VH-VL binders against Defective in cullin neddylation protein 1 (DCN1). Designs and how they scored, part 8

Target 1, 240 residues: Defective in cullin neddylation protein 1 (DCN1), of Yarrowia lipolytica (q6c0b6)
Amino acid sequence: MVRSDWRAQEIRRVMTFTGSKEKTARDALEKFDWNVEVAIDHILNTPQVDLSGASKVFDKYRNADSDEIDLDGTIQYITDLGLSLEEPTVLAVAMTAGSPSVGTFTRKPFVEGWAAIGGDTLPAQQKLCRSFAESMTSLNADFQKIYKFTYGFLLQEGQRVLPQETAVDYWRLLLTGKYEHLDKWLSFVTEKYKRNISRDAWNMLYEFMLFQAKDPSLESYDEDGAWPSVIDEYVEFLKE
Below, E stands for the ipSAE of ESMFold2; O stands for the ipSAE of OpenDDE; V2 stands for 0.75 times the mean of E and O plus 0.25 times the DockQ between their complexes.

## First folded at step 1 (VH-VL)

Design u3 (framework fv_unasnemab)
Fold by ESMFold2-Fast, scan of step 1:
Structure u3 (fold): chain C 240 residues (1-240), chain A 122 residues (1-122), chain B 107 residues (1-107)
Amino acid sequence: as target 1 above (240 residues)
Amino acid sequence: EVQLVESGGGLVQPGRSLRLSCTASGFTFSDHYMDWVRQAPGKGLEWVAEIRNKANSYTTYYAESVKGRFTISRDDSKSIVYLQMNSLRTEDTALYYCARGRWLQLGYFDYWGKGTTVTVSS
Amino acid sequence: DIQMTQSPSSVSASVGDRVTITCRASQSISSYLNWYQQKPGKAPKLLIYAASSLQSGVPSRFSGSGSGTDFTLTISSLQPEDFASYFCQQSYSTPYTFGGGTKVEME
């Protein structure tokens, strides 16, 4: 195999000019078709992220045969983070590490996701999880991102809508203590609505909770407005 | 590492009651859903009941054949799940397994006890 | 309730044979299907979850496939320890339901 000595020289030039490590220089050069000036500009304008620490954490929990953290690895990993398998904070971890589905992590999203926020060691990830846990205690912008992420995370291959039982369980997990009328919503969904839950229904419940907090009597609720039919049906259920 | 040990089975007359227990060890019991699955002599598997964890409000689910007669409960401080069986019928005769339930949407049983035998006969 | 129909109810096979067991759901269950192995006098053991995911410690000769209503469990090269009963189970919704089982017997 003929190798290009020229490319090795360009990697060293980028490293010398930017102070980056070899992999960072090589990746930038490959991304920009070995254009040294563009690669240097990219590195200088992009914060350097050390992926090696997060990669070592991944290696501790991965299945060596698949190079994935499978369900067994996920359970051990979540336990080592100091978390319960089904507490809301696990969903923040799944979002941060780019988990494709319940019980699975893949190398690239895991390593890049954790490295981006300083999660370079298990203790660092444990500390970040404590911050995530604080964000999960009330309705706020960070919580809303995790809430919306959860719908797609729970969908299995081939599913277009979320089974009602799954949606109810995760609403209970996510919204207990945060939505005064949660039991009423769950009664509506299980006893009246009785349908699988669309992404729009999932997302619009969050907007409705914020709306109802500002207008508890629902006097300003406009049934002819932009609210989806599931929320219209829920408001009628509340007025019964 | 993970162990589930059932107890409380025995011979009982129709219409009577029996309580099964399953003691768990080797994992964080409070994080898991717990299930009872039974198997009549020479027959297949039949799911009986599930109790979810505290994060899911200890919600319970039952097979239609046992609704109103059986009650599943748990004691997280002791790592025990119970099955209270009332108004027993001859059709309830089976080996009763305790099983560890996993994750809402996967709903599979990754560890099982050896089972405890319940015989309902006059 | 979702009915799970499993076939065949029994199959005679020799070591080294490829064995295929099928499971059909009365309605779409997406990939919420699990497979268990049970040896005489023993508790069931999880082999496959989410239709195709191999449980840790289970030999690679076992594989699962399918989605929606039709699923298969395949043993690519049957070993002496594989003579057992096999059960599918849907986890799409409660009540969870099992297939009737398939007994794999030595020829």
Scores: ipSAE 0.030, ipTM 0.558, lowest interface PAE 5.7, mean pLDDT 88

Design u4 (framework fv_unasnemab; at its last look DockQ between E and O 0.28; V2 from the best seeds 0.00; counts 0 for: pae E 20.1 > 2)
Fold by OpenDDE, look of step 2:
Structure u4 (fold): chain C 240 residues (1-240), chain A 123 residues (1-123), chain B 107 residues (1-107)
Amino acid sequence: as target 1 above (240 residues)
Amino acid sequence: EVQLVESGGGLVQPGRSLRLSCTASGFTFSDHYMDWVRQAPGKGLEWVAEIRNKANSYTTYYAESVKGRFTISRDDSKSIVYLQMNSLRTEDTALYYCARDYVWGSYRYFDYWGKGTTVTVSS
Amino acid sequence: DIQMTQSPSSVSASVGDRVTITCRASQSISSYLNWYQQKPGKAPKLLIYAASSLQSGVPSRFSGSGSGTDFTLTISSLQPEDFASYFCQQSYSTPYTFGGGTKVEME
């Protein structure tokens, strides 16, 4: 039996037993490596994700002439979530809702992203935002995810490296209150380094912050280690 | 500080009922999913039940071993999650933990646990 | 249900040792795997979530790796306070299931 025929048969089987639509059956089968029994059990015992709620939220803020949320809609949306653009939580929202660029949302990633975590209503999303904020109070794994996400999010089309000015602005946004040496870092970047910021530099700063917290004197810092040159230069700057 | 305090455990005979309570504090209770996890003496951990938040319609899930016998519920106004246990069996004997079920994107984990309350089912 | 097979069931080690614990899922669970530490008479404590994300306040000597079906918890240099039981847990689908546990004992 051809692989395609086999799969079609399994999908039909799942549909027959569960009464589900083809897409639901296929998704379940794919999720469970085409184990029909497990897929059937999953469909029968797990509520299907309803995208309608999140879609309605999207509709409230979308542009009248396009199926996207533009800057004005984004500002209103963020405000209605009870957030300020000056809060790191906004980046968590961007990540969750799959924002393709600053001040823009598209329907599919917005709806799927929120629905996946129960953000089916504006109040639900507000609650989730509070949860996001709580999880990003310190240099932890959740914050690191947002931090790393932010770099790519800020890159404009065609850009391979982040402009220094943009990097500085968002380091202030993300690291204020989390990195005690932030002012020194920013001073180094603007006064000494004076170059645009690579993804590697951006990501490794986070690792360095953790390292520095454990070894404030930087006695164990190894210049021959796997640190990017920008971090080496920064360490030299700190020793001056 | 996040705190979870279980209560309601005790010694009961098979077939009897018991209701556990978990009182939460130090966080916005209504925003979080809550779970019960139990541990038989000298054994590993076993997930028992989950209740989601209001935004997710208070949907509940159960382990097969307790389906039809146990009911998880919550009172957001009191910051309490309950576990109603009916038709108790000897194999239900365990330390019962309540846990905060944290959601981050697609990932879920139990980041805070209570100290547990002991349930002993014996004839 | 997804079965989680944890190994070894017990390990004897000394302070400073590298300790590795493995967990295998009966099917792919992507990265939806958490690790917990439990000391005698205490509730479990979250160490790692999403297979490799370190929980806040957890020492960096703890690390998690793996995806799909095979996962590893590593303690790079065992400390006296690390003698405990460790459990993996899949959060891929209900019912959530735990590994059988690994007891790390003093040699």
Scores: ipSAE 0.022, ipTM 0.616, lowest interface PAE 4.5, mean pLDDT 91
Fold by ESMFold2-Fast, scan of step 1:
Structure u4 (fold): chain C 240 residues (1-240), chain A 123 residues (1-123), chain B 107 residues (1-107)
Amino acid sequence: as target 1 above (240 residues)
Amino acid sequence: EVQLVESGGGLVQPGRSLRLSCTASGFTFSDHYMDWVRQAPGKGLEWVAEIRNKANSYTTYYAESVKGRFTISRDDSKSIVYLQMNSLRTEDTALYYCARDYVWGSYRYFDYWGKGTTVTVSS
Amino acid sequence: DIQMTQSPSSVSASVGDRVTITCRASQSISSYLNWYQQKPGKAPKLLIYAASSLQSGVPSRFSGSGSGTDFTLTISSLQPEDFASYFCQQSYSTPYTFGGGTKVEME
């Protein structure tokens, strides 16, 4: 009884002096044997990311039984962000929130991912999505990370390679307006290559696009170099 | 809310042409791939054709049995998908369904179907 | 083309029975397998997508399993409204192909 009142008062004291939330204050006090001064010093000298806001957003869309945002929750969530299910910005959201697969978000990656960039409310996440949309308009470092993330995100459990039609659809979604020779690459893949797409093929197309942008004639292309066979076959296709 | 209504079926002689239409309502038509699936009397389902959305360059795909004879097209402003059927054969006799192809990530499935329109190819 | 072999072609069952329908692909399709129900005179209805994901509004007595080449649709306790034809479909690549169908008939 007396012990419970004392601990509650110390928690409030730590919260008041540090501006921290109750759980942060309680956890610090428990870690340092309820030494208020040491707990305060720890909080003030340890950067704390506020996870509570992003956690409340997650709670709005989660399935209570699984504590995951499932397919139905994801559809509603993406809609509430002001996005269509078929736009590149959704992939930026998936990467930011650490989505393991299409239609699913799990608590820890979602909350930590959004909190790290100030996405602590739905309106804040909507604003961040507008910034993501701008990053998706051209080839840049952020876009490359999202591009590479997309391959693994689209793989089903147990898959080693991505079905060709899925890869083609996502290349169109991601690279239209960004790669001058996209239609030639897609013709090569569908008419000549006719195989499922490996992670290496997916990743190396991005490097090749950068290479071809610097050398449109491909005069410096070395087929004896380290390019994978799929790129060698594509360059041969382009020369015919 | 989601509704697909097929029209244009009828009795036609072998070698002739027929155009089917499917009018969509209750969803953003332009976001979806659209498909035609047919079913001969008393038989199973046979996929016929697919047209993808604008983001996928309106790419079209056909079953081998209809390739070169059938053309799928769409008018996003009217929310209509069409199937132009040329050089019709008796084996094209079937109930023709329009279906909405739901695509998200790597998955595809036909989540809504119309009631179908009957095409009978006979002399 | 990927060929889908569905079995049995028909099954006679009673209300309350567990019914299983199998579908085999001629090559690996991972989990790109859908199941549809078709009642006499009606259009097909999506039951399951991605091999095991239950479509919204479909009763929990329906379940799907499998990956690669072998897939199963299970109805755990058959109800009167479940007497219908069932079709599997691969959506791994075009041309999309359907199984031959299984008719579930009243015993």
Scores: ipSAE 0.199, ipTM 0.658, lowest interface PAE 5.1, mean pLDDT 89
Fold by ESMFold2, look of step 2:
Structure u4 (fold): chain C 240 residues (1-240), chain A 123 residues (1-123), chain B 107 residues (1-107)
Amino acid sequence: as target 1 above (240 residues)
Amino acid sequence: EVQLVESGGGLVQPGRSLRLSCTASGFTFSDHYMDWVRQAPGKGLEWVAEIRNKANSYTTYYAESVKGRFTISRDDSKSIVYLQMNSLRTEDTALYYCARDYVWGSYRYFDYWGKGTTVTVSS
Amino acid sequence: DIQMTQSPSSVSASVGDRVTITCRASQSISSYLNWYQQKPGKAPKLLIYAASSLQSGVPSRFSGSGSGTDFTLTISSLQPEDFASYFCQQSYSTPYTFGGGTKVEME
């Protein structure tokens, strides 16, 4: 005999102590491995933020018929943030606002994402974009999140893999000045590999770049290890 | 460019009160969280208090050791953060730093610090 | 409260040496760890945030690594200006807590 759903009991305990909704309590408990004290402290130290400010920004750019920011609205919004449409900082905006795809924002992720970091007005969002730009100048944990986010962001409806042409364009956007061997990688992809890019291949290039920076000769590279076969093939290409 | 200048420290008897000020310049003060961190002589760093920006309702947080005795506040029009310290104890003796608390996503870090102001509590 | 344990308490080193400082949290703090440098009579200065991200203007000889409970600050080739104390700090939850510090000094 096992206690009926102790998780529901702990969720109710968190809700009672914090005044939070059930989803908030469950999400915090799951994030912190059901440590009730840590979950409570997290909720209490993440004060409720008024969503109305970010919602007003969304309203300015939305298509009234769909309640989404469509392509035209997205172009205007990015321009009003003071960003070029092609600069990598746009991807940090897309990640922050939970954009599901290029040229689209939906209300809930947009409003909640911006409000969580104090982006309650267009000027506040403009200022936050300067911080995003700073974080994107080097290979670091914040940049890695944006890099990994980008794969799913670029997929169109019904695609399981990213078209090679799109991957190449965004590797140039993201990695120019950050990966010494980028031109070799792109040559390998376009001239030898010649396939569309899986999520695993996209993500593991980042890990390989970090590995190669520490071991430029690849002396410790284990071709029988956990690397995807595309990375093994690339390493052979580099030896030519 | 970014500057934080603390003032208001001094020698005070136990049980008395003191108010610290930190004047900020070189950035948009009203958009940032501000914190106080202290360092007792020859000891490590101890976080004391935080005040958030207007967008977060100026919410405040305190270390347990100062809760109920210290009050952090801010005046955005003057770019000043304050620490009102009541019922001072000898263990409050420290160099008090004002720090800018930078927020990006879920990450928080103190990217600029003042030079500090010394508070000495002794009989 | 989350206890932060730094090791070692001090390091004697020469210019050009590689220096490694470790920090251990009493519970998982994911990547919510910062590193600060403090010189005598000066305020702390941020070096690393989010465990491994370099703050603007910090030389690339500084690097951070780790997640969960175990974190490392590395100085790849010690310079004369790097003789200082170093502190880790968790930003996971209040109260934000600091490690006890590591003094890097000239041998």
Scores: ipSAE 0.000, ipTM 0.402, lowest interface PAE 20.1, mean pLDDT 86
ESMFold2 (binder alone), look of step 2: mean pLDDT 95; pTM 0.953

Design u5 (framework fv_unasnemab)
Fold by ESMFold2-Fast, scan of step 1:
Structure u5 (fold): chain C 240 residues (1-240), chain A 124 residues (1-124), chain B 107 residues (1-107)
Amino acid sequence: as target 1 above (240 residues)
Amino acid sequence: EVQLVESGGGLVQPGRSLRLSCTASGFTFSDHYMDWVRQAPGKGLEWVAEIRNKANSYTTYYAESVKGRFTISRDDSKSIVYLQMNSLRTEDTALYYCARGGYDILTGYYFDYWGKGTTVTVSS
Amino acid sequence: DIQMTQSPSSVSASVGDRVTITCRASQSISSYLNWYQQKPGKAPKLLIYAASSLQSGVPSRFSGSGSGTDFTLTISSLQPEDFASYFCQQSYSTPYTFGGGTKVEME
């Protein structure tokens, strides 16, 4: 790649004055129409993400041969975060650190994800996990994001639907203590529905839980409305 | 200290029924998933059925070859898991092992303790 | 059903040898794979769970690796008590399925 001479000079000027990396200087200059003064002001007034701290945390748990945190590293890491291996907060960590699959973390998403929210040290990550744990205790907007993330996190390459056993295990992990009728839903899925679980079925259960909490008798439930067939079948099951 | 003792095996004719029992001791039985795994003479292992614990609503799972014919159940007060085998076929002939299920969401499911097995022979 | 293909079906080896056994799943099972050892006339014994986690009390010469569809059990320095049959098992979904087994026998 060939660079414009004057742009290269402006990038170096911004880098020298601010101490920023080349990409940061270039992006700021492009954003502010190559106005050096405005770009410098923007960088100096915008926190720079330092990846070195989170990278050191990754190095503590990684397998040196793969440069990945594997299952054994994940078990130790989750334990050191102060978390139980079976608590829903682990899924908040997976989402934050961009885990590609259960029990695995890769360097770039881990480092960038933690650095973006100030997770630059293990103690900082522990503090953030306590905040995540608070969000995981009830049905709320943050919990719903993690709940929806979980479906995609569990899908294997080439899968469109989730095996019902996997869905059941993670519904128990996520919804125990949060949905009064969880055992009825799980009985419906395993005994009557007997199909693999689509993303729509996974997502719409959350909406139905909120609906049922407001209308426990389901008198306002309209099967001619926008509810998917899996929820219609579940409501029919509940009437039996 | 952990012990699993199978019983109820024997020689039965095709089409008949047999009930296997597995008596557990040395651990809190009610906390564990319990499984049946069989092995035909000189052959490999075949998983048959699983029953989960009370916290998981005693959910049951079966191999396709036994669905509709076999029923797994448990009695937590006696620390016994059962396998009711109906409509037996000659291909059900095997040593039947009772196995204790270890599980967590991160590591998945595995069989950490096995009984010595009880022999079922289905022949005329 | 998920099919588990195990190779080799048998291997002749001497004490001190490195033995490698391979297991392939017909679809991705993440890391939900276990390895068992079975001696003649005895029940199976769990060696490794979740592809690479060593069961308590199992010697460190046993190790497991792999994820997705391809898995390996390695015995780094074979001991006399290791002559046995070995089975992989997927626990990703029911029905749980086992590989056909590998018999490690004395040459």
Scores: ipSAE 0.119, ipTM 0.642, lowest interface PAE 5.2, mean pLDDT 89

Design u6 (framework fv_unasnemab)
Fold by ESMFold2-Fast, scan of step 1:
Structure u6 (fold): chain C 240 residues (1-240), chain A 120 residues (1-120), chain B 107 residues (1-107)
Amino acid sequence: as target 1 above (240 residues)
Amino acid sequence: EVQLVESGGGLVQPGRSLRLSCTASGFTFSDHYMDWVRQAPGKGLEWVAEIRNKANSYTTYYAESVKGRFTISRDDSKSIVYLQMNSLRTEDTALYYCARSYRMGYFDYWGKGTTVTVSS
Amino acid sequence: DIQMTQSPSSVSASVGDRVTITCRASQSISSYLNWYQQKPGKAPKLLIYAASSLQSGVPSRFSGSGSGTDFTLTISSLQPEDFASYFCQQSYSTPYTFGGGTKVEME
């Protein structure tokens, strides 16, 4: 039995039992190590996702030479979504479409990400963006996912920590109106801490905001507890 | 600290060529787009050219006034961006700045500039 | 090409004054508008990017506002070091274009 013939046979088998298209059958088989029964079960218990619509949206904005949505394409795309480029909702779009970095989208994550949530046309994506905008108005589980995503999205190739100036800009963008003590945190980071921002520092600020909202006096704050040193330094700054 | 140092400016006659260089230090050069912006004596700023990073396939963009005459290029191993200027005209006379571009197209750091004078 | 019209071309002001500079794009540029300060003999310095985001190290007396086609740079209380030229720049699409500049002079 030839490996190529064997795989083609399994793909057809999955297609026959599920009614799926060839690519759907192949992707499921690859995901589950060519186990036909598991792939069939997965397809039958997962809504069919049509990638063609989202692919057409990508084609409208891509650079033909690179097959990527570059900065110019991103500017036009975000504008067509009805968003301002400095609006926090753009980060929800970046997360949904699997953007690797500011100003860039690649085909596979863009198409799969949008298709997974019904973003198969530009008007559908505009509607989803209005929903994203609502989740960006307060601290909530969806906002926290976008907040945590933002750190990695802003890191450039080879960077392990985020430059302080970039962190401050995006904290202001994301947390204005949501964290009562934001100005104190930004003063601490720029005037006292004066270091580049680690992923742990970025993530733990969110947990600290929730903690401080429940205990504004910080009476239950334990310096010997599991808080990272950056938060310990911030709490000492606040007690000054 | 971020530093950009331009060199290669000088006096040249119309129709001739000149190559400008900009040496970068204090940041990961390969992550950034690099731009040239010029300023004629006593005049405002004019964007000339941009070269994007490896993640954006080193794509290049030019102002209409220089398209076909100027070529922007970069050497990431040396942290240098170049501007090759051919078929120079008197209206190309300006102070030429090298600038670091962030992905949203703003110029957060600039060199001190190198002067190009195109005259007989 | 997107044309950037900046006004006024010059303004005479005193320390402590509120100074307002405007920039108008020939088409919508969303929030892709940046502001630069240039002192005589010096390179430009970024003040504000994306219409309203204050660059690190820039004093809070500088602020930007606007979206689409109409943008404003405000200096809330002019200081001696603020006498300079100011330029807007659109980064919505290439070719990037600058406004003609505004010279803020000592009255």
Scores: ipSAE 0.000, ipTM 0.410, lowest interface PAE 18.4, mean pLDDT 87

Design u7 (framework fv_unasnemab)
Fold by ESMFold2-Fast, scan of step 1:
Structure u7 (fold): chain C 240 residues (1-240), chain A 121 residues (1-121), chain B 107 residues (1-107)
Amino acid sequence: as target 1 above (240 residues)
Amino acid sequence: EVQLVESGGGLVQPGRSLRLSCTASGFTFSDHYMDWVRQAPGKGLEWVAEIRNKANSYTTYYAESVKGRFTISRDDSKSIVYLQMNSLRTEDTALYYCAREGRWLPYFDYWGKGTTVTVSS
Amino acid sequence: DIQMTQSPSSVSASVGDRVTITCRASQSISSYLNWYQQKPGKAPKLLIYAASSLQSGVPSRFSGSGSGTDFTLTISSLQPEDFASYFCQQSYSTPYTFGGGTKVEME
């Protein structure tokens, strides 16, 4: 039961003490039942990011009824970013904006993801996408994060493994020009392995590509080592 | 190399039936939506039918002009898409193309060379 | 059904010319617009999808623009191999519909 004039004073006090914006101060105070000391402690010990810019970008593309960027909004959004819908850089955008599935963005992950890296306007996001595109040209740490993200992004609710055809399609998208033996891997999974693709198989292919790049003859490959069975079977296939 | 090869076209009288086939190779057929598009002699393109993949329950869609007469189907084990054409009309005379849809959107990134269907008395 | 109106029906041009083809939808189709090239006796070839996305292997002189109802295909510097027919297609909803086509002919 605090009067509106007292609430305004408490908001101002939190703002002055923490340097936060009015919304941040108000949200913290409401969360902790107008306990100023707890609200101040929360703000000072929790990173705060201005979400208003990224929120406005989301509003441009969202479906007003669902408050989600649906497939229609995604097409327009990716186009406005200056990207081709079929290029691998779109997966970097999906990861950054916390997309739950192909063709969909939800408000909280989109806004928080972009705000965290300075993507608070469409032009800023376009500039960041150019940087993402550079990361997609070779095997590197940023590319590996996007590669690993892609598996979960493609899994549908209730799926524990990826259908082989989906995995093959996205391996072509991600690894063409980056893995010398890609066609052999794809032949192995479609003609010999013939099983749906586990997260472990997806992730360990990346480690194996790095291993094979250093040892093309596979002379140092230890079949009794820690490699998963799918990679052991692949190495056997390669030696045929 | 992606290839689509249509077959089954020919000369047929009005009211008769014809089945077209399209054999696909060079890609994972079972993952892609497949379509039929036709082109009457000297005319433009007309979309005929779409069939989705197994993950989307093999759902089918048709142009208004062929609804109830044409049936699109597929056999993923053979990498073939079919178009069963019943109650053929002279207006169905065209070159029939098989086309593959893109991964994200219904654009046609690969086409066969087409098979000719002529409906006349 | 969504009607696609394409203009011009034909255009006479010389190598090196800028060629512009337009396509108008009877209702908003957002960015669900594709462009195809067709040479005599050949199947169509995809050039542009999602209004402005260039298909892999297609020369950069081809570009697409527009959203909603009005769309444009531009060839910035026409080459001998570009003399062909061009078709737009909406993929917003079934039935998918094509424009009437534009024939680009040698002047």
Scores: ipSAE 0.000, ipTM 0.468, lowest interface PAE 13.5, mean pLDDT 87

